# Ledger of designs, part 288: VHH binders against o26223

Target 1, 191 residues: o26223
Amino acid sequence: MKLLWTSQHIKVTVHIDGKVSKMDVLEAIKTRRSIRKYQDREVPEELIDKILDAAMCGPSAVDERPWHFIVVRNREMLEKIPEVHPYGAMVKDAPVAIIVCCDSSLEKIPGFWVQDCSIASQNILLAAHSLGLGAVWTGVYPLEDRVEGIRRLFSIPEHVIPFSVIPLGYPAENPGTRDLFDPDRIHLEKW
Key: E = the ipSAE of ESMFold2; O = the ipSAE of OpenDDE; V2 = 0.75 times the mean of E and O plus 0.25 times the DockQ between their complexes.

## First folded at step 20 (VHH)

Design Y20 (framework vhh_7nfr_2; at its last look DockQ between E and O 0.46; V2 from the best seeds 0.00; counts 0 for: pae E 7.1 > 2)
Fold by OpenDDE, look of step 20:
Structure Y20 (fold): chain B 191 residues (1-191), chain A 122 residues (1-122)
Amino acid sequence: as target 1 above (191 residues)
Amino acid sequence: QVQLQESGGGLVQPGGSLRLSCAASGFTFSRYDMSWVRQAPGEGREWVSFITYGGKDTRYADSVKGRFTIARDNVKNTLYLLMDSLKSDDTAVYYCAKDAFEPSSPDSFDYWGQGTQVTVSS
């Protein structure tokens, strides 16, 4: 049975009526792309709240939930981020960015915080996409120059580790979808 | 205009050493991560080494670990590659590359120099 993957043009029907059509979780995962170009349009606070709610719903080691989030809308600060983050050039063009941080004092078990903050970061990306926004994960940790740069810029205390910077906005690009399924990466019962 | 100019290549015996330099201009060098990439005859480009903009982090390909050292002088706008214990398999054109994650580039690099030839031969 040849599964004819019909390229269903996901018509993102932007319903004009304020009801953000709910994207199902599999669709969100499969169609999400990194977006680095944004419209000159503000992101409502309500959407950021939903994204942050999603960010905090992921699992963490022994439920330690070590994450903190800095929401940045100040234009001057957004424009400064690329100075300490070489791959954050698009941040200056975004209406908002979320900086995901780890508070090391909240760790119950050492060494799982990277996983915890990764889950939070990925949930931000998926939530943003499901809400009709574009986002991209720009890695801060584990590069010390970036970590210290972001720390200084935002006056982040020493026990708090900046992990990622995620610019968000209405997308001004459409990179399309990719099929990344690779059956060669699947092993049954043994390698 | 962004310019990268490699130098320091040449012919060397196995076990020998070379120091490559890359002079950078046309951009704020101290704000960008940099890499060395090499291309052997008939082969694709191979990433060799990486250094962050402030020089606090370095990474190396397994093939050169323990033998090569990447460094930078942000005052001089210069990237370096110290190559020790050179092997025949290190023979390649070596390129200085400005690191940029633009989604449209298959290569994580925005700009390349002209390269400098390194030949390891007995």
Scores: ipSAE 0.622, ipTM 0.827, lowest interface PAE 0.7, mean pLDDT 90
Fold by ESMFold2, look of step 20:
Structure Y20 (fold): chain B 191 residues (1-191), chain A 122 residues (1-122)
Amino acid sequence: as target 1 above (191 residues)
Amino acid sequence: QVQLQESGGGLVQPGGSLRLSCAASGFTFSRYDMSWVRQAPGEGREWVSFITYGGKDTRYADSVKGRFTIARDNVKNTLYLLMDSLKSDDTAVYYCAKDAFEPSSPDSFDYWGQGTQVTVSS
């Protein structure tokens, strides 16, 4: 194992890597729960940057990467989201929300953007959890009323499709652990 | 305080039709998605239908597709369920519900009305 201690840039990288690698990926997947209650505590910009970096690491159809993200911290805007997204009531209590969008002009093969944006959305949830944050996916697409409402509220162009709204913050609740493994869903070789 | 009052239930022969209504108050009705949910004796609650706050999107349980139609009137603050081709296994207490279904959230909070009895006899 080669260890270089004379470079200051290497030391900074080790420190950042050590903090971002606090939780095993399987542990994150198994323990993540939807969190709808948040502490009155700011989420630092560097954590949002890490979450969005993780979101963009997801695979996409033909590597089309059709996603765009709107980061919402403005209190007035957060309070307006429930007006057009009824199940987004907890968003007004969150310090920040991320809106995952598809830019249809980036599609290379029509019709796969839903999978692409779903992958990005799940990565946001897992990354937030691994960083000690709580989050919840609130659905926008395919409900036309929600899509139109969010597009109108954030001045989203017609070729850009809002997919999900994900409020996040430091959790103020602890839902129980669940064992959801169901062997009856597993089929060997055939249905 | 959210208040939901269902009406329009009754006794109907198989193949018959009913129209359920739900009067809503205590919240801005036009801002919320709504659902119909039913509960037969001795059974758990079954989600029946869902409509978005603007009325542009509707969803139905497989057991009622093609026979039931959900609708809303945001001027009168009223939710409707038009039930056609009724069968005996549609017998249940029907509730309208605020926030009863969220596609991406299994932990949704639900508000229920008092319910209206629908009985499809023999």
Scores: ipSAE 0.013, ipTM 0.523, lowest interface PAE 7.1, mean pLDDT 85
ESMFold2 (binder alone), look of step 20: mean pLDDT 79; pTM 0.799

Design Y21 (framework vhh_7nfr_2; at its last look DockQ between E and O 0.01; V2 from the best seeds 0.00; counts 0 for: pae E 20.4 > 2, placed apart)
Fold by OpenDDE, look of step 20:
Structure Y21 (fold): chain B 191 residues (1-191), chain A 122 residues (1-122)
Amino acid sequence: as target 1 above (191 residues)
Amino acid sequence: QVQLQESGGGLVQPGGSLRLSCAASGFTFSRYDMSWVRQAPGEGREWVSRITYGGKDTYYADSVKGRFTIARDNVKNTLYLLMDSLKSDDTAVYYCAKDAFEPSSPDSFDYWGQGTQVTVSS
């Protein structure tokens, strides 16, 4: 039985009645794509709040929750990010970006903060997608130039480590879905 | 227009050293990560080394790690590759490559030089 992956057009049925149709979590995960083109449209603060709420719902090592978030809407600052982040060109075109940071003073166990901030970053991407926004994860850590660049731009204290920059906006592209399932990466009971 | 011009290639004996240079123009050099890529005869292009825009992070292919050193001078808009302990397998055309802002892959570059020939032979 060839599962005809019918290109289900994720009809983001923007229901006229402002009810953001709740996307199933598996659907969100499977259909999420990196979005690097955005509409000339502002993202409501309410959506950012929801995204940040989601970002803070992930697990962290021993519940250390070391993450901080910088929400950037200032156009000048958005335009400066690409100067210190070579893969962040799309940030200048986004109406908003979230910078995920780690406060090292909150770490209880050294080293898990990368996982913690990764979880937070992924939750931002999933939440954004579920809300009809597009986003992309642009890595800052562990590249020292990027870390220092972002630190300098946003006056981030030395004990706080910028981890990722995530531009967000209404998508102006549709890259489609992809099948990333690889059974060869699955091992049963033993390698 | 973006221009990358490699120089410093030549014929060297095994165990010898070379210093490649790449003169960059037509873009803000200090804003971009830069790479060296090489292509041996009959082979595909192989990534060799990368340096971040500020020069603080460097990366090397396993084949050249410990032997090659990538560097840059952002004042001179120049990328360098110091090649020590050269081997016959290092024989290739070496290209300076500008990293793309929106790479479709880790090996995505938007501009290349013409390349400089490096030949390692006894």
Scores: ipSAE 0.314, ipTM 0.711, lowest interface PAE 1.5, mean pLDDT 90
Fold by ESMFold2, look of step 20:
Structure Y21 (fold): chain B 191 residues (1-191), chain A 122 residues (1-122)
Amino acid sequence: as target 1 above (191 residues)
Amino acid sequence: QVQLQESGGGLVQPGGSLRLSCAASGFTFSRYDMSWVRQAPGEGREWVSRITYGGKDTYYADSVKGRFTIARDNVKNTLYLLMDSLKSDDTAVYYCAKDAFEPSSPDSFDYWGQGTQVTVSS
């Protein structure tokens, strides 16, 4: 993996088309869509590094930071995921997937690891989107068959809980933006 | 650009010790796992050791376990390899690497330095 240095005091990432994408955080949140179709194109390791850096920036209960990440690029392994995760069929078509895990030995407050790993997972989705990639969260926890299947497939130890599988790649679809705001979900002062 | 400068190699007798250093620049050193890789004359590259970005976890190839110690200083942006009980089989050029040896392929690894020669002879 090489990082092209193109300006002083500014570190830039160059995509294969030479463009660097910058996105406001509110724009990223509002425009991110689940992407399940990917170009036949590798994702540079430097982009995965940036995404995982972002994943670890999330808050966690009492700063417990219980997350671990498995980066999967091996084609054989990606193709086996649907055997234990039936709604993860698109994972076999992705150039890379990230498995978000909880190391339960790092828990300081029991049960909050789900929130912690959910935050890390959403940060992965937003960071990927801001870098011109598409991704989708496929659920593993709390579905017991999926948890044990992924654990077995990736040799994950018993104290580590696979939470989500996130395939990602350069998008091969554009579903557009949706307006999902619902004022009936907003309550002032009380329910 | 990523820059890695290895130093500390040299000629040493069997059973001796050396400390290798790697000065890093051009990236946020404290955010990345780091590895040492070596290449003996006429051989392919062999992963030696890895340390996580925070320094909490270390990993070693079986050939060096118990004899080598990897360490890092995230303030000085420096990676270290302390080599004890050196053997003739440890003779190689040692490289510091930002993109650590991938589990499935030794060729997926990039290194940026010139390397430092370690020679164990007698």
Scores: ipSAE 0.000, ipTM 0.099, lowest interface PAE 20.4, mean pLDDT 82
ESMFold2 (binder alone), look of step 20: mean pLDDT 80; pTM 0.802

Design Y22 (framework vhh_7nfr_2; at its last look DockQ between E and O 0.45; V2 from the best seeds 0.00; counts 0 for: pae E 8.2 > 2)
Fold by ESMFold2, look of step 20:
Structure Y22 (fold): chain B 191 residues (1-191), chain A 122 residues (1-122)
Amino acid sequence: as target 1 above (191 residues)
Amino acid sequence: QVQLQESGGGLVQPGGSLRLSCAASGFTFSRYDMSWVRQAPGEGREWVSRITYGGKDTFYADSVKGRFTIARDNVKNTLYLLMDSLKSDDTAVYYCAKDAFEPSSPDSFDYWGQGTQVTVSS
């Protein structure tokens, strides 16, 4: 798609609209599955930007927004994560991982950062799913060995707490959907 | 080849104590969380305890909390379970396991060992 240049300086442009698809929010929540197998295919920067924008849209305690994100694409670093996070083995096979962190200097109510970062982490999973990617939340906090290991590996300062590691990529598996609704978990008016 | 060998079981009276050991080889022991799992006759396997790879965090099933202590020696590549105040309900084969009880791909679970019998009877 180029402009044609002529001696009369006439410009002609051709626009081909791309197809846009969208997923209903309830469908996204119900169909998202933990994905641990990924294609050998890069995830474009613009998709990561959209995912992190979604992460930052979550509510937080008194709007404190304590989250920071480390985007990891370097193969050597991705391969080192399982050395300090043993249940994150699939991270080395992912094209990219996002580390969700809390900056404790942004806390306004002590201890609510866990809920805040959990909300951001879930938004990452849903946004990735809506964009055709697969992801899985691997826990770091509150396990001291994992927190210390990730902090050392990524030179994270003491006032910043790594919360979760989320590898993501184009999925290479399809575990299907599940019916998890359990009416016995619903209590009306009281326990 | 991952190898886990449990030992230290035996016959003990109620209220007694035992120390189980698990010798690990064929993998970098200090990089993995480890668990104890038990199986009573005719029942499914029950998770008992877990310790993180550096030993800083420990977890216990409610049925054993306050009575059992998990530990590891990353120099000797050995996992331990100190069992105190034993009850008849603790009678089971005890297994040590690598990567047990974490959500992950089914292909990434390693579950090794032949187990050691613990029998609590009067």
Scores: ipSAE 0.012, ipTM 0.440, lowest interface PAE 8.2, mean pLDDT 85
Fold by OpenDDE, look of step 20:
Structure Y22 (fold): chain B 191 residues (1-191), chain A 122 residues (1-122)
Amino acid sequence: as target 1 above (191 residues)
Amino acid sequence: QVQLQESGGGLVQPGGSLRLSCAASGFTFSRYDMSWVRQAPGEGREWVSRITYGGKDTFYADSVKGRFTIARDNVKNTLYLLMDSLKSDDTAVYYCAKDAFEPSSPDSFDYWGQGTQVTVSS
């Protein structure tokens, strides 16, 4: 049975009526792309709140929830981020960015914070996409220059580790979808 | 205009050492990660080493780990590659490369020098 993957043109029907059509979770996962070009349009606070709510819904080791979030809308600060964050050039063009951080004082078990903050970061990306926004994960940790650069720029205390910078905005590009399924990466019962 | 100029290449015996330099101009050097890339005769370009903009993190290809050291002087706008325990297989043109930070670029680098020839021969 040849599963004819019909390229269903996901008509993002922007319903004019303020009801953000709820995207299916599998659809969100499969169709999400890194977006690095944004419209000259502000992101409503309500959407950021929803994204941050989603970011905090992920699991964490022994429920330690070590994450903190810095929401950056200040244009001057957004323009400074690329100075200390290579590959963060698009941040200057975004109307808003979220910096995901770990408070090490909240860790109950050492070392799981990377997983915890990764889950939070991924949930931000998925939530953004489901809400009709584009986003990209720009890694800060574990590169020391980036960590220290972001720390200095935002006056982040020493016990708090900046993990990722995620610019967000209405997308001004459409990279299309990719099929990344690889059956060779699946092993049954044993390697 | 971005300029990268490599120097320090030459002929060396196996087991010998060389120090490559790259003089950078036309951009804010201290804001960009930098790399060395090499191309052997008849082969494609091979990434050799990278250093972050502040010099705190360094990365190496497996083929050169433990033998090569990348460094930078942001005051002098200069990138270095210290090459120890050189092998015949290290023979190549070595290029200084500026990292491209535009994710849309298929290439990790947006600017290259002219290269400097390194020949390891007995």
Scores: ipSAE 0.525, ipTM 0.810, lowest interface PAE 0.8, mean pLDDT 91
ESMFold2 (binder alone), look of step 20: mean pLDDT 80; pTM 0.808

Design Y23 (framework vhh_7nfr_2; at its last look DockQ between E and O 0.69; V2 from the best seeds 0.00; counts 0 for: pae E 13.5 > 2)
Fold by OpenDDE, look of step 20:
Structure Y23 (fold): chain B 191 residues (1-191), chain A 122 residues (1-122)
Amino acid sequence: as target 1 above (191 residues)
Amino acid sequence: QVQLQESGGGLVQPGGSLRLSCAASGFTFSRYDMSWVRQAPGEGREWVSHITYGGKDTWYADSVKGRFTIARDNVKNTLYLLMDSLKSDDTAVYYCAKDAFEPSSPDSFDYWGQGTQVTVSS
């Protein structure tokens, strides 16, 4: 039975009545795409708060929760990010970006902060998508030029490591869905 | 207009060395990561090496790791590829590429040069 993945156009029915239809978690995961084009529309603070709340709900090693978040709305700063982050060109077109950082002083076990911040970053992407926003994960760590560039630009202290830059906005593109399931990557009980 | 011009290719014997150059113009070179990509006859384009805009980070395909060195001179707007211990399998057209989004994505490059031929043959 070839499951005809009908390209269900996720009609983000922006219901006029402001009720963001809650996307279930599996739908959010499966339908999320990197969005690099944004509408000329501001993102409400309420949505950013929800996204940040979600970002902080992920697990962390020994519950160390090493993450910090810089919310950037300043147009000049958004336009400067691509200068130190070439893969962040779309940031200049976004109404807002979140910079995920690690405070190394909060680490309880060395090295797990990358996983912790990755989880936080992914939760940002999923939450954004579920709320009808588009986002993309632009990696900063572990590239030294990018880390140092973002650090200087935002005056981030030495013990804090910028990890990712995530621009957010209402999507101005629809890249469609992908089928990324690969049964060859699944091993039962043994490699 | 963005322009990338590769040079330095040629015929070399196995074990030989070459230095490729890429002259960049039409954009702020120092603000962009750059890559080398190669295409062997009958094969698709293969990513070879990447360097960040500031030159602090580099990475290489496994096939060239330990043999090739990517470098850049942001004052001269030039990208380099030092190729040592060349093998027959290194025979390809080598392209300078301006990266756009993801190093591992085939669509991650905005602009390419015309390429320079490298032939490794005894």
Scores: ipSAE 0.202, ipTM 0.638, lowest interface PAE 1.6, mean pLDDT 89
Fold by ESMFold2, look of step 20:
Structure Y23 (fold): chain B 191 residues (1-191), chain A 122 residues (1-122)
Amino acid sequence: as target 1 above (191 residues)
Amino acid sequence: QVQLQESGGGLVQPGGSLRLSCAASGFTFSRYDMSWVRQAPGEGREWVSHITYGGKDTWYADSVKGRFTIARDNVKNTLYLLMDSLKSDDTAVYYCAKDAFEPSSPDSFDYWGQGTQVTVSS
C-alpha cells in the first residue's frame, strides 16, 4: 500500500530531529510513561515515519525482522478497536494507533518473533517519547479473542499475527517519573 | 446500571473445593473480559484470574495456578471460579470485576460486586 499526499509541496527538506529532541537515551528510558490521554491534535505524518524507522532499527532473532505495521488514523476504525480489544479503550480517543504485526513467513527461527515484535513495540514507545508524544502498549497476542478480533477488523491475513496496538498522540496527562529499581532482582554470579 | 452479584462462598476445610458464581446484568456481558479479585483481612486487593470475553483465553495468579479454574457462560451471563485444593492463604472476600486485566493495579477496575466470603479453616 502506497500513501498518497496531495497537499502543497516544498523542495527544501525541513529537518525536525535537531530541533525536537536532545534527550539522553538513559533519560528517555527512565522518563517514558504510559500515556492514555491525548490532546485533540493531529500527529504529523513525518513523526509517524520517524517512529516506524526507529521501530525497524531493533535487533531480531537471526536478523529475521518479522514485523509489519498498520497505521490507523480513521476515526471509525479507531472507535471499533475497543469492541474487540477491551484493554485498548483509550484507543478511541487517540489521533493515531500503530498495530504491530508478525508476518510468520519471515520467521527464520520459530517462536522468537514475540521478542522481535516486543523490541519494535518498545522502540515505538521511546521514539514517540523523544518526539514529544505519548503512547501506550496494549497487548493483543497471545490472547486468541483479541488476535482474532483485530485480524478480522483490519483484514489481516491468516499468516500474519497482530501483536500489539499502540495508540499515540500529544499527551494530555503527566503521570511523573517512577523509581522502579529493585536491587533484590539482581543476582551476582548465581541466583 | 452495571450489577455484579457474587455467590457460592462459605466455610471449607483445607484441601476442599468451592464454586463461586457471579451473576452479571446491566451490560452486554459477552463483550467484556472479566476477572476475579480477592481481599484478605488487612491486605490490599489481589488479582486472581482473568478470562477474555469469548472465553478462549484465561490467566491465573501464580498463587492459584493449577488449583483454580475461571469459566464463563455467555448465555446465562454468569462468571465462575472453580476452586480446588484450598489453602488457609485463600481465605478472602472474592469479587468479580468488569473490564479487568491489570494484574498490578486491581483498584483501576470500573465495577465490582459486593463480594462473597471464602474461609478456609487452618
Scores: ipSAE 0.000, ipTM 0.274, lowest interface PAE 13.5, mean pLDDT 85
ESMFold2 (binder alone), look of step 20: mean pLDDT 80; pTM 0.804

Design Y24 (framework vhh_7nfr_2; at its last look DockQ between E and O 0.06; V2 from the best seeds 0.00; counts 0 for: pae E 13.4 > 2, placed apart)
Fold by OpenDDE, look of step 20:
Structure Y24 (fold): chain B 191 residues (1-191), chain A 122 residues (1-122)
Amino acid sequence: as target 1 above (191 residues)
Amino acid sequence: QVQLQESGGGLVQPGGSLRLSCAASGFTFSRYDMSWVRQAPGEGREWVSRITYGGKDTWYADSVKGRFTIARDNVKNTLYLLMDSLKSDDTAVYYCAKDYFEPSSPDSFDYWGQGTQVTVSS
């Protein structure tokens, strides 16, 4: 199946009054793309707060909410992240990055924290997109070198596990949207 | 300029072992994940193994899992592939490949060596 890249120009209509038109949830999900190029433009703290609020609204196993977030704006730190995260090269070009972490001491049931932090990370991506920002999920866990690298770089305690690094910024690219629906992946009642 | 030079290939019998080396220069070796890729005659390039920049994580293709071991020496700027229990199907040119920071594909690399021939034959 040839992925027909339909270049739907997501017209992020920045209304004059600075109110980013809110996308509905399905639109946000369907039109979200990984963005790895960013404008030389700062992201307002208000938007980061909204994104973090969204990140904390996801479900977690037995409501354990094990996530922590490191908001990184320091240019030197952003530039260092690629040194320990080879696939995080774009982080150096972003005005801000969010590092999603798990505090293992908050786990009620072992092992679900990966799902919990994944949900939080995805909510960050969706929220960012809905707010007219671009973001990309760069995986840290479960790669030990990356985990340890990020841990050292940000002095993260041993009981806290860095999970993902998500650079954010105003998009400087438009990769278009993809139709990823595959009916062959749907099974009714049984495999 | 990035340079990758493979060595250690040769002719071996089935069940034999080889150790491939890749000498890297022209970039900060310790900052990049590295991979081995092979190409058999008439076939496309096949990813074989990957190792993270610090060497703590490794991946293997199913075809070589349990038989091959990827390693690196960041002091020597050298990548290794230990190949045990070699099979005829392992016959290929083996390439050292440098990963890049923006993966478009798990099998995408920005630099390759010239390759070293591995022939497994009785």
Scores: ipSAE 0.288, ipTM 0.697, lowest interface PAE 1.5, mean pLDDT 89
Fold by ESMFold2, look of step 20:
Structure Y24 (fold): chain B 191 residues (1-191), chain A 122 residues (1-122)
Amino acid sequence: as target 1 above (191 residues)
Amino acid sequence: QVQLQESGGGLVQPGGSLRLSCAASGFTFSRYDMSWVRQAPGEGREWVSRITYGGKDTWYADSVKGRFTIARDNVKNTLYLLMDSLKSDDTAVYYCAKDYFEPSSPDSFDYWGQGTQVTVSS
């Protein structure tokens, strides 16, 4: 290598030190889309761990942290979810799904567990997106037939309430982004 | 706009059978879970049964489990309740209901039919 290599080495060092860009939080929020088609590719346990760590970082009412998570990778179980969740057909095609649950014995303020588990669910979606995965929130609570069906399928105890089922995987679709800002939804001082 | 019309009620002896129907229009029937609820004289509404939009799952109140069968025909936009082994306690007006957020509570449904009277007496 010549003198240019020394100059290129300095530039290459900067380029090598230039890490893969981490996704800005506002970018993640604005660009996340529901993904319902997944590659035939496993999701490493490491990524699931990061996603669940993020899920547990959400605020909760009086710090009650009522959430529990079931990680489902078994093909037979994933294929059974649509039988009890009419809007969960894509789950059978996902390499993994996360079931967000509330342990009612951890509830400290009546009824706020729904907000708590919603926050955890949204954090799962954002974290998955930031890691290059796609996900979608499929609702379980408050739909009685879905709650009972998921509880039965996964042997969830009576005091634990399944809240959402979130299939995820490397995306096999790109629906693009949308600008959904609507100034008419913003009210200053009063309605 | 949404229309639900129940039929098939009537007077029946204890131990008898009835088949209730609910004709649905004004919405995409096959997209919604449907329920039967009933209201006895002087009582609040009681949830009876639910069926998923595709018909894959059904649920029943303990008071009717094993005696009633819910079914749907998504081609004819019709919900059914087959009632066997009827008891005097089953006397009520029976309504079909379109689920909103698909809850089990009778008071949370957005739309109701006019109802059909079922009377079980000697």
Scores: ipSAE 0.000, ipTM 0.126, lowest interface PAE 13.4, mean pLDDT 84
ESMFold2 (binder alone), look of step 20: mean pLDDT 79; pTM 0.808

